# VHH binders against o26223: the designs that were tried, part 13

Target 1, 191 residues: o26223
Amino acid sequence: MKLLWTSQHIKVTVHIDGKVSKMDVLEAIKTRRSIRKYQDREVPEELIDKILDAAMCGPSAVDERPWHFIVVRNREMLEKIPEVHPYGAMVKDAPVAIIVCCDSSLEKIPGFWVQDCSIASQNILLAAHSLGLGAVWTGVYPLEDRVEGIRRLFSIPEHVIPFSVIPLGYPAENPGTRDLFDPDRIHLEKW
Below, E stands for the ipSAE of ESMFold2; O stands for the ipSAE of OpenDDE; V2 stands for 0.75 times the mean of E and O plus 0.25 times the DockQ between their complexes.

## First folded at step 1 (VHH)

Design c21 (framework vhh_7aqx_2; at its last look DockQ between E and O 0.01; V2 from the best seeds 0.00; counts 0 for: pae E 17.3 > 2, placed apart)
Fold by ESMFold2-Fast, scan of step 1:
Structure c21 (fold): chain B 191 residues (1-191), chain A 125 residues (1-125)
Amino acid sequence: as target 1 above (191 residues)
Amino acid sequence: QVQLQESGGGLVQAGGSLRLSCTTSGFTFSDYAFSWFRQAPGEEREFVGAISSSGGSTDYADSVKGRFTISRDNAKNTFYLQMNSLKTEDTAVYYCAAKRYSGFTWKSPSEYDYWGQGTQVTVSS
């Protein structure tokens, strides 16, 4: 059992300063920060493949797994995203973005696709961080104008809903440490 | 009690114009996206046009693009379909529809929470 938690199962990451470290799951969760500034460096296809593999490993209601992903590397297309997503200005400066989508034809239980795509989005953020990349979740759903703008821009069919746009790259910022633990939000046995 | 009521239908000559109105009550108008659908005799109900809850986005069926315009007036709890350059194939019962934004397409009738009773549009040659 203990062998399953050894360092050999932990990915090696390289930080912006060139520092190499190994990151366990709790460290990845606690140190992941939203990154909105990226180095002028391309992200290798192998890392994108690993990130998307991790995205698809999330739990899904009744195993419906309704997620689809669009990988955007084209500079011109990335530059158009802020036109339909006002708070997505950083996307134009990212080397790549992933658009998380829901295929409604794969939905087995009404409404749970939102949780499914949220899980996929969070796995993308954690996987990127574990690989030495920075990323940020920019919200698309449930903001109707952003959903329809992104759908039009990327020729997304009627039965598919764009959920989030996640730019990613090698980080060009370090927001620093945060302590978010709040014991007042923990109730023992009853409210 | 939610209600949608169409008005402005009727008989018109090919090449003419009509403006349909849909007056709504019983919900917060600004929270809803609105669409027009039509149904010709012997056909299924088909999408015509839609407008987002903010009014910032619109979409149209390919058959009506450039001829029809959808708009909304939040102060009047009413939305409209301006129909120009009408063709005989535009003859149908026109329905207004409302949906709380659920994230799914505007083009499927099953996505809509509320419907009007329909108004006849007849375009003569």
Scores: ipSAE 0.291, ipTM 0.664, lowest interface PAE 3.7, mean pLDDT 88
Fold by OpenDDE, second read of step 2:
Structure c21 (fold): chain B 191 residues (1-191), chain A 125 residues (1-125)
Amino acid sequence: as target 1 above (191 residues)
Amino acid sequence: QVQLQESGGGLVQAGGSLRLSCTTSGFTFSDYAFSWFRQAPGEEREFVGAISSSGGSTDYADSVKGRFTISRDNAKNTFYLQMNSLKTEDTAVYYCAAKRYSGFTWKSPSEYDYWGQGTQVTVSS
């Protein structure tokens, strides 16, 4: 399924109580929480496209853009993910999951793909939140059992490394917001 | 000092197999893409195959596709050329080469930073 890449500028519009609200980037970052409970509601393809567009907007080392994305909606496959991912129990309850992968053949500089895929994963989380969805980052790499489990489950080639599994859906929980600012972690000029 | 040293060459009958090794030193092995070139007498040095720095990508000349395989062992600072189903036309001096930070394979000799001294491969009929 060729995701219709509409180059439309991701207008971050959050539907709150039927009103379209714009969420600025700082708001998105500060208010984002991991969501592990989802409504029995499908996520429109349009939203997934926007999320993936955002995922590909992050920087990468030497612009290598090593990321690939597997969009999973099949219920049977979603239900199998927890079998190979012990902390991925919520995936079975999500209407959709995105698996972020690295194609190692695209690496220009060794090792930076972890940062690249992390940025892509974070952008997925932020974009999802800004669009009124909930998501959670479930780590796959660097745990070998999880990597191999996901690889086998989705028949991922050897040169492609599964990095993260991110279930998404309309939130069925509200964990609230937290302030994580710690001035003791800030050092000026020297440690 | 950077060093690349080929080994494993020799005389083999047509249809036979050889495995060439290139042992490296003097640089961070994992940062480099590697290639094999060969030069027959009176011929120009030609691209045989390459492997990316990450090891996730390989490329081969059409003349050796399906017969030759390149691999790398980061723990040994060595990469290899497995040559199967050898032909008389495969007779050449084989050279290993290295290029820093490459996710792509390059077929031009000028693209590579370091070279080995070469090892002779002779395939008899």
Scores: ipSAE 0.015, ipTM 0.316, lowest interface PAE 7.6, mean pLDDT 89
Fold by ESMFold2, look of step 4:
Structure c21 (fold): chain B 191 residues (1-191), chain A 125 residues (1-125)
Amino acid sequence: as target 1 above (191 residues)
Amino acid sequence: QVQLQESGGGLVQAGGSLRLSCTTSGFTFSDYAFSWFRQAPGEEREFVGAISSSGGSTDYADSVKGRFTISRDNAKNTFYLQMNSLKTEDTAVYYCAAKRYSGFTWKSPSEYDYWGQGTQVTVSS
């Protein structure tokens, strides 16, 4: 995606050779679905870079930015993840997975790292969707057996906490959209 | 012009059943949550039951739980109170009420935007 300045100092998105597509942010949020089936197709490294750039754009408590990311493409490692993370069975079928971690040495306010890493994880899902990829958030933290298993498998040090495993790839399914708005969840002024 | 109109009240023997209807007009029915309230002479208006805008959540006063069922029919812009196993203590004027899908509480009468005129239910022993 190429950004140009106009003569009015307005940033615009420019299409190059018809290979750049822009998805409205509200459309992305409303249409993103958990995708657990992937094509046998590599995900280019530059798309992973764009996804991780987006992940790091999230806000964090007092700008602590406690996140680290492990990019996993090795087939043997991907196939081992379900052994320690059984509800992540689809990970073995993905061309790539991203492990979102918290480095506790970067915390500035104790405990807010969960929100920070959740924001980064959701940004990964949205960015992947906007790039034509499917992904799903599989939970690791706070389940101790999953945290221990993933830490052991990827040699993650004790002060680093694996938070989520996000397999991604070109989707091999289309679940469609859902209308989930529930106005009874909205409270004005008080509960 | 928003209108709520109750119907189906009347005299019934204890242990019997009645079905109340609340027909609505003047707003988009699916945007509203609905409740039934009742008021006996000399008492405050009492919450009976509510149904969410989506129809996916219901709530009932403990005194009627298991005996009363609230439901809605979007095609008819109407919601209902099915009252079974009626007791003399259920004697009251029953009101339907509507609130927009805001996050206000179900059980306080002050949270409701629109009210019907009421229908009398009398349960005789």
Scores: ipSAE 0.000, ipTM 0.097, lowest interface PAE 17.3, mean pLDDT 86
ESMFold2 (binder alone), look of step 4: mean pLDDT 82; pTM 0.829
OpenDDE, look of step 4: ipSAE 0.010; ipTM 0.306

Design c22 (framework vhh_7aqx_2)
Fold by ESMFold2-Fast, scan of step 1:
Structure c22 (fold): chain B 191 residues (1-191), chain A 126 residues (1-126)
Amino acid sequence: as target 1 above (191 residues)
Amino acid sequence: QVQLQESGGGLVQAGGSLRLSCTTSGFTFSDYAFSWFRQAPGEEREFVGAISSSGGSTDYADSVKGRFTISRDNAKNTFYLQMNSLKTEDTAVYYCAAGYEWSDLTYGTPEDYNYWGQGTQVTVSS
């Protein structure tokens, strides 16, 4: 399986009710929602490859790019995730999940890998949304029981830290948009 | 100001049913995930059930799965817990809670919720 084999010239479009629409970045950010209900429909490998390409395009501290990804499609493996992740029940119903990991051997500045992997996770969510898919970030790090549970389940080496589990699929729910702009959280020049 | 108020608690016989309501004000109801927690005397606050901000996802504690159903009514700014096949072990003070639906919200973690009701007593007699 060539999960990271993609064309540099791949064009991405959003399919909405049979229509093709190009979603701009601001619209994608503002309309992305956590999706926990998925259609019984496979996600093509080429879409996963596009999502992972986008994940690796995020900034990282001193360009350390410590992320590694596990793509899980095996139904039996997806069904075992809730056993080690109590709030990952929706994962068993997803056609695919991506586990975002940090390879600590690639870390150049201690601690910044958490921010790096957060950026990669958000890029997965945004890329999935732009491709007409839904996804949700389920937390693994820094909860030690979840970290070790996921490590054991997927044979992850000790120097690699599982950070998040992101199930994704074609959405079977359509949450409304959120009006989250709060000017009281913006301070000019000083606190 | 933000307010959450429970109603519908009371005394019921084992095998019976109760419906709890949580009426809310002071925030945009559609932006919040809602949960019910319960606390028996001398024990910690226990997760019961949750419903996502979209209403498309629900989660339940294993002890109540198949017996309890959580739902929400955005037009009434109210959410509910339908409790069926009640057991004496369900006796507790029930609290409603509201939290932002962010990607890493853990429904079973009380500290992740922004707002709480005052609690309503549910007593299940044998």
Scores: ipSAE 0.000, ipTM 0.148, lowest interface PAE 14.1, mean pLDDT 84

Design c23 (framework vhh_7aqx_2)
Fold by OpenDDE, second read of step 2:
Parts: structure tokens; C-alpha cells; sequence
Structure c23 (fold): chain B 191 residues (1-191), chain A 126 residues (1-126)
């Protein structure tokens, strides 16, 4: 049954044959949405590896690459994350989550690690989407309660700062696409 | 409009107890961390203690540690300072403060807080 969703032609070519058609970078960026509902389906390790590879390909300040990643598949741990992350309820429903962290000992210049980990987090989202997965960025830093909660839960050392929790899974929702282009946010030469 | 209002201040004898309340309005209570500060005459405003947005973490000045306790009631949009074993040195105007973002383990600086109450006088007599 070809569910012909007629609205605007974002051809999500769900290729029936399991071959995830490679999205180009602009398509991935424009069509990505936060996904908070997941199928009861495991995510293959190969896809996680690809996602993590992408996460590490982003630029960082003076190439400091301060990021670390905790891959969480343990059901008990996933279910505990919402206890310390009030907006992380969907994590308990995901087959896997990636926790992006900063090792402060790797910082070469202060403060840019937030940008670095943000880039890594965004790359995770884009890569996941391009691979047919859904994900959402749940912020941990800079909220102390979440930082400490995640730290304790995963026994993260003091010099390592949890930054984001990103649940991933095959999407069980389709929120559609949004046009977020705003010409009023574009300034030429000066404000 | 954001409002913070202290109550519960007064005169108490040394060794006594007092409970201050700070009632808030005009913002989402659960999204804020809260703090108590105090200012004695001729002194700078000093940090007393703080509580995180979730209530899971608290911090206290060394001078009040073990004697003072901060708690919050989200249903009442109110947070509290329980003061036990009061000393004459605890005499001050006590201020409650609120911050929407808590990213530091120790929010001890007044400049870090966005909203303030008018203060309530606490006097501890010998």
C-alpha cells in the first residue's frame, strides 16, 4: 500500500529493499527533524559506527577534538536517564542513546569545547537522519542538575563534562518538514 | 511581572530557629535555581546557600553549613531557608534570588542571579 503522501515532494524514497538511499548533505540538513518516537527495532552497530565516525569529522578549535562518546544500549540505564533529565523522556523508548562528552583535559583554549561538542552532536543528528534513523538532541550542559545527574549515572569523571544525550532509533513518527528560511535574519555587509 | 517576596524574618534568640520563605511569581518555578543571600550592616551581600532547579543539589556557605537548609516546593512556587542554631553573626537582611540557568556548581555571586526579593530582616539576639 503506497501511502502517497501528496503534500510537498520531499520524496522520502523509502526504498523497500532496505538500501537506505544516500541523502545529499543539503537534503539531510533541510529534512532533518527531531524524532522522539521510535520503533521497537534495534539499531545495528554498523550504523552507530558510521554515526560516530561522522561525529568526529567536525571541526574543533585548534583541532582540540575534545569529544568523547558513551554509547548506551542497556535498557536499565536508558530508563534511568529520564530520572535525571526531565526532558529526556523519549530516551527510555529508544534502543540506543549517545552521550556526547567533553574531556576538559583536551581543551587547548578555554570555552570552545561547547562549540566543538555542538558540532559533533549536530553531525550525529544529520548522520542518523541520512541513515534512516531518527534522533533528538537533548541538552545536558549547561544545566547543572542534568550534568550531575548524567555524571553520577554513568560514573563520568570530574574532568569530563556530559554535554548532550541523543537517543536514536528507527522513527515511529513523521513530523514533516519545515521551511525555516527567514530572510529577515540575513544582513548584507552590516546590521 | 516577576516577583520574589521574602517572609518569615524577625527577632529570635541565639540558639533558636527561623524559617524564611520566598514566594515567587511571573516565571516557571521549576526552571529556576534559587539562592539565599544576606547582608549585614556595613558588609557586602554574601552568599548563604543555593538549590538547583530540580532540588537535587544544594550548596551552602561554610559559615552556615550544617545549620541552614534550603528546600523548595514547586507546587507552591516557594523555596525556603531553614535556619537552626542561629548565632548573633547571622543577623542580616536576607534576600532570595532566582536564576533561570544553573550551570555552575557554586552560584555564589550576586551578579549571577536575575531576580531578587526585597529582603527580610533577621535579628538574632544574645
Amino acid sequence: as target 1 above (191 residues)
Amino acid sequence: QVQLQESGGGLVQAGGSLRLSCTTSGFTFSDYAFSWFRQAPGEEREFVGAISSSGGSTDYADSVKGRFTISRDNAKNTFYLQMNSLKTEDTAVYYCAARSTYFGKYLTQPREYEYWGQGTQVTVSS
Scores: ipSAE 0.000, ipTM 0.254, lowest interface PAE 13.5, mean pLDDT 88
Fold by ESMFold2-Fast, scan of step 1:
Structure c23 (fold): chain B 191 residues (1-191), chain A 126 residues (1-126)
Amino acid sequence: as target 1 above (191 residues)
Amino acid sequence: QVQLQESGGGLVQAGGSLRLSCTTSGFTFSDYAFSWFRQAPGEEREFVGAISSSGGSTDYADSVKGRFTISRDNAKNTFYLQMNSLKTEDTAVYYCAARSTYFGKYLTQPREYEYWGQGTQVTVSS
């Protein structure tokens, strides 16, 4: 993969698609929705770099930061993902997908890499949303057939575990807001 | 029939060194990832260290990191555990184990290994 973050991408303004994208953190969390329909538009490399920077800012167990990322723009490769991931049909229609991986050689505490890669995946979804893009998390781990299918398709070495496939693009759908607050799940002082 | 056989165990003084070997047969050695586990009397079998099938990645339990080194020799169908700066707490039966894949999530779980040696006793005296 190319080094996408260079000094030439530093901007004084935060204009994205001719607009200043403003969304506070709570609003971003509450309004982010899974997006499975995308416009036929390229996502600039600059936006992918910002999303990956945000992904790597997530907390990790004992600061192990075990994540690696594969950025897939090749149409033929995107079209092959549904063959090894039955729940990933929407990936073929996305202009780009990010595969979140764990490099097990970087793991310092057994098992916590799942939480680390979950945090990175969620940061990708939130960052994409804040930048005017839509994305969806499609699960790979812990389904061993999907793990091995994705590994073979992208030549991922044995010590690296593909965790999630996240297609993203400019949204071609706008799902309504959700009211998910349930006070019965909150216990004061004791169970 | 697949076989794993440990050797190199024995009695050693605290601060000393031992090198364990695990000789294998009955499968293609280069296709397998290898690990060492240990079990002290009255305790559960615990992870010690692992090496990937390529030999490019290694993992260790925090209690042995910096003191123990795992390595493999594909030409000899054998893998090793070099144990330095031994402590009395390292006293245990040491087992070698093999699995066809190297996934971080599985490395520390004994039940996830396909093949096991019969164990070799390591006793560290004060």
Scores: ipSAE 0.000, ipTM 0.095, lowest interface PAE 19.2, mean pLDDT 85

Design c24 (framework vhh_7aqx_2)
Fold by ESMFold2-Fast, scan of step 1:
Structure c24 (fold): chain B 191 residues (1-191), chain A 126 residues (1-126)
Amino acid sequence: as target 1 above (191 residues)
Amino acid sequence: QVQLQESGGGLVQAGGSLRLSCTTSGFTFSDYAFSWFRQAPGEEREFVGAISSSGGSTDYADSVKGRFTISRDNAKNTFYLQMNSLKTEDTAVYYCAADWGEYSTIYDSAHDYDYWGQGTQVTVSS
C-alpha cells in the first residue's frame, strides 16, 4: 500500500582500486625493470587475477600450456623462501609472490616447457608493470637445490617442476630506464 | 660515464686457472650486485656466477659450481671470477654485468641488467 508513487534513481558507481594505466605494450616492454623493494601495501586480488590471465595468454609449444601458478600471500611462507632460495631474500618483504610451475603431465614435447614457463614469467612481469606494480624473476629451474627446496616448502607434487618465484608489490625503488637497442645484432636476409 | 672493463682473459691449458677482473667506474659500487656471463661461438649468453651487493650471497651455474668462485672488493671497485680446473668447454667470451639493488636475478632478461662490459676472451686448449 502506497499513497504516493516516486521514481527511484539508481546511481551505479564503478570503483577502481587505482589509477588507470595508459601504458601501451611497447612502452611496457621498454620501461619494465626488475623491482626488489616494495611498499608496505597489499596488492588487490583483482590485480593478481589480471596478471595471471595475462600469464596464460602466451604462446605455447603445440599449445601444451603446462604452466600452473601458486599465489603466496602468507607472511610465514614468504619468510621461508629465502631459506631455500639464496637470491630470494626480497621475497620475504613482498606482499605477494607467484610461483610459476610446469605440470609435466601436460607436456606434449619434451623440453619445450622451459620456453612455455619463461613466456608465462615474462608476461607476469609485463602485466605487473603495466598495472603500476613492480616484480622480479628469481630463478628456480634448473638449479636442483632450489627446485627441491621450493617443492618441499609448497607441497608441490613430483610431476610438477617449480620454474620461477616472482615477488610483486608497489615499487619502493625506481632504477630508471635504459636504451638497449643494438643494430649490430640485426642481420638482413642472411647472417 | 659508466664503464665496466674486463681483464685477465687469455690462453690457458686444460686443468689450468685464470682470474678475471671487472673494474667499474661511474656509479656507487656498493649499491650493485654483479654477475658473470659467457658466450661461446654460435651460442646464447649463459649465466656463470653472481654475487649480491652485500657479498653475503653467491650463486653459480651447475657447469662451473665447485670450480669457479666469484668475489668482490669494494675498496677497489672491482669484482672477480676465479676459474680453476678449466675445461675446453669453458672457452667463451666472458662478460661482467651490474644490476642495481641487493641481488642479481638468474634468468632475468639481459635487458634487466643496468650495465655490461664489452667482454674478454678465454680460450682453453686441450
Scores: ipSAE 0.000, ipTM 0.196, lowest interface PAE 14.9, mean pLDDT 83

Design c25 (framework vhh_7aqx_2)
Fold by ESMFold2-Fast, scan of step 1:
Structure c25 (fold): chain B 191 residues (1-191), chain A 126 residues (1-126)
Amino acid sequence: as target 1 above (191 residues)
Amino acid sequence: QVQLQESGGGLVQAGGSLRLSCTTSGFTFSDYAFSWFRQAPGEEREFVGAISSSGGSTDYADSVKGRFTISRDNAKNTFYLQMNSLKTEDTAVYYCAALKPYYRGSWTSASKYDYWGQGTQVTVSS
């Protein structure tokens, strides 16, 4: 028996199946972290479906809901993502990735699809975390080389814009707590 | 446990109408989206029409749009396909299918459906 200790004792409750115990909304928001190391375990389709349901429940400009999603489980395809996305190395080690896309034919107000797809991406991260999974948002738009690389790799039509690639899986790391509250960024009644 | 059962198929002349029913049991009907697929001999199973869990959205294959209407009755745990202006090309075995409540992708992919009926034959004669 060997015990490894760190200088910080983080109280994170994770079920033996890799699930975090049920948490309230504020706890989920405050404890979500980017996860880039995954267990060698498949993610059930049921969990991906729940995550995508949550993604589509986000608000969108004038209810345009321009998002489409590609679910990638094929290992050969996951292995190719780092070739077109330099900071996507962790994607090849994930059991699954979701590509968030904008179908520009669904856009009612020019330019707001970026906010719409950002909301969908964040909902994927929060939903994954609440279900005991880890995920990370890897940026595609507005970097044209990444947009065209992902488009080419997944045969995405010209009117559809890949926005983000989100690998996810059961977490194999605990990045710890971050103290992000900064009262100097809060102004009362006026600037 | 879970069962889907089609009824209402049969022989009809071109230009006629049929209403197919799919009665379900073993799950919470209101949580599911429902679809109809059909398969002619020697062909792939193709999408016909779908209705969302809320009933607020429907989708149809181009070949049946304007002629077929899908509807649902949550109180009866039954959904329907009203088939009007039938053509000989509509001859096929018709299958009802139930799509899990969490799925939000394309309704046209047969592989994504959790539960299927046994099929009912529709024959349209000239």
Scores: ipSAE 0.000, ipTM 0.111, lowest interface PAE 17.1, mean pLDDT 85
Fold by OpenDDE, second read of step 2:
Structure c25 (fold): chain B 191 residues (1-191), chain A 126 residues (1-126)
Amino acid sequence: as target 1 above (191 residues)
Amino acid sequence: QVQLQESGGGLVQAGGSLRLSCTTSGFTFSDYAFSWFRQAPGEEREFVGAISSSGGSTDYADSVKGRFTISRDNAKNTFYLQMNSLKTEDTAVYYCAALKPYYRGSWTSASKYDYWGQGTQVTVSS
């Protein structure tokens, strides 16, 4: 058990035997950060499968589950994403990206797909973090140029809406932890 | 009152070029995406191309890719269709259309558009 002491005392127990240390849900939520720098290391398919499994476990409006996922590993395609996504520069450096999409034909109630895909996207981030990966949510929807850029780039059908691009990889940075609790945002019984 | 008016159509020989203009009024030009459609006799109206509200994105039908270009001039409330290397099969009435970007699918569906021009005839002779 080589304890890699990262400077911020986050004990990432990397079990040498490929066993990813279990991170509890509160720890995952509290310690997750956007990661935009990645190691030159491939992400195993098994981890992507686990992440996608988690992505599909979120609730959706009337259980419509409108989400689809494009897993992108092709280097040329990854390098093209920043051309249509001005804040997606880090995607070209990631070994893999997941594009979260909505199939509008699966909607049972109009408009809730944004919430559904947001939940799926967040679950991707949390799952990635719990598995020792870094990720960042790069927003596509509701910006028209990004939506259509991603649509064309990946030949996404008309009834499918690209929602987010999430690059993933082993982290090559440590942004540290944040305390984001704000009691002023909590209202009891009334505003 | 919302108005879209096409101009620049006419007769041209195959291999020639035309530039269509669509001048708009009655709405905030910068808030809309714009498209060109065309309809040949006996055919359904088909998507030709589109430009995003910001002008940062364009899309074209496969049949016109590499030959047609769409641009917009916000200062003039006008957008354009530059048509090069025209073919006889490009003969149609060309319509300009405006769409608020609600980002529901692609630009190809005519039913999505809020406003339409009256159309301008383009005839390409052999």
Scores: ipSAE 0.006, ipTM 0.274, lowest interface PAE 11.0, mean pLDDT 89

Design c26 (framework vhh_7aqx_2)
Fold by OpenDDE, second read of step 2:
Structure c26 (fold): chain B 191 residues (1-191), chain A 126 residues (1-126)
Amino acid sequence: as target 1 above (191 residues)
Amino acid sequence: QVQLQESGGGLVQAGGSLRLSCTTSGFTFSDYAFSWFRQAPGEEREFVGAISSSGGSTDYADSVKGRFTISRDNAKNTFYLQMNSLKTEDTAVYYCAASRGTIYYKGLSPGEFDYWGQGTQVTVSS
C-alpha cells in the first residue's frame, strides 16, 4: 500500500493492486478541489464507469433522471472544446472529459433539470475525487454561446441541452484544502 | 508573459481614500475572475474582495464591506479596489490575483489562483 500524502496531509491511500481505499462522504466533500492539471496518464474505463454510476445515483425531480453523458477521449475533440468554451482550457490537457447533458424530452417538471444535472455533475466530481482523480466543473449552461458551441461540436440534438464539461485525470497539482464554512450564510428560523 | 501589477498604494490618513489598480497582460482578461488580498505584518494573507469575470458579482470580507468596492475595466485589462473610510487596521500589502473559471471568493489558498501581483503597500496613519 502506497500512501500518497498531499502537502496538506490529505491521505490518499492507493493500494498496490490499483484499488483505491474508500473515502468517507464528508472527507470527499471537504477535501475535494477543482483540479485543472493532469498527469500524462490514462484513466481506466472502470473508473469512468464508477463515476458515471455515481452520477446517476443522485435525486431528480419526480425521478425524471433527464441526464445524459458524453464521454470524450478523442484528443482532437478534447482540443476543440476550449475553442467554444473559454474556461475549458484545461480540457485539452485531460485524458478524458464528461459532458453532462439534459434530454428535455425526459423532463417532467420544467426547470428542475438544472438541479438534476447539477447533482449529477457534483456526484461526478465527488466520485472522481474519491477514486484518486481530479476534476473540475466547467459550466456550459446557461451561457448560450457555450451551449451552442458544445452542441455543434458534438452534434447534440436540439432537445438535448449540454450543461457542463468535466475534464478528469490523475491530478498533477495539489491545491490543498480550504475552509469554506461561512456562518454569515446561516440564518436561524428567519433571514 | 503574464503580468499583474498593482499600483495606487501609499500613505493615507485614517478616514481617507485610495484606489488601487491591478493592470494585467499576457492573458485574456475577460476570462478571469479577480480578487484582492492583503497581508499585514505578522498576519496571514487575507481575502479582501472579488469580482466575477462578467463583473456582475462581487464579494467582500466583512471587515471591508461597505467601505471597499471592486470594479473592472475589460477595455483596459485592469481591475480596481476603491478603498474608502480607511482605518489604521487596513494597513497592509495589497495583492491582486486572477483565477480562471469558477468564481472564487473566500478561503482560497494562493495555489488556487492562476496569477498573482507583487503587491503594493498601503499605510493608513492615525
Scores: ipSAE 0.000, ipTM 0.233, lowest interface PAE 13.5, mean pLDDT 87
Fold by ESMFold2-Fast, scan of step 1:
Structure c26 (fold): chain B 191 residues (1-191), chain A 126 residues (1-126)
Amino acid sequence: as target 1 above (191 residues)
Amino acid sequence: QVQLQESGGGLVQAGGSLRLSCTTSGFTFSDYAFSWFRQAPGEEREFVGAISSSGGSTDYADSVKGRFTISRDNAKNTFYLQMNSLKTEDTAVYYCAASRGTIYYKGLSPGEFDYWGQGTQVTVSS
């Protein structure tokens, strides 16, 4: 799968060395951080394709796979997202954003599309991180005003529900990693 | 070039205290979790203590818990092992180790660390 999106504001970058850091799964999970500041650099289409491939590989309730994705590179459209999403201010500064959507016509089990789209969103964050990019999940569903705002902005049909907006790019910040292991939240055999 | 260098080892009497330091260079210190291991002659390297990349979590081997404290100073690119109530059984070469962006667990083997120091001798006399 290949996505061809361009903007007059995006600098074309040719990656000449063909080298990618290999990060194991546990390292990717533990070191991923929300990134809200991005370099003024184009994200190559092939990296977006890899990220979306990973998003679609998540488990889904009764294999319903209700997810659809909108890739937004148009700077004018990115600049409008904060108008309908109060905590999405960073999106206008990102070179690209992915909107994760549920096509309700593909839903086989009522309500489980939320888990399906959550899994897809997390896979986007992990895949982006593993490829040297930074991203952040900004919540849309279940906030009715954000759902309808995003729907109108991107001409999303009534049977499709926007779930999350994930801006991504090459990181311009390094918050370090978090150590969130809490043994008090682990109960052996019983509560 | 990435380097980890231990210091502060030496001879100390049982019941005494000693502080080890591990000074690092060649990488972004705040991105790494750090551990101390030790090796007695003829034995394999065993875990002693660990501190997460955030500094919010620490873990210790059962044999040293309550006596040893690990800490880090991001401004100095250095982490420490404060060793109190030393026993003759604590005699070993102590190694510092770094792992990218992870917290150390008791199950994380020596082979899973990215960088190692050369070791510093600690000898506890009776």
Scores: ipSAE 0.000, ipTM 0.083, lowest interface PAE 21.1, mean pLDDT 82

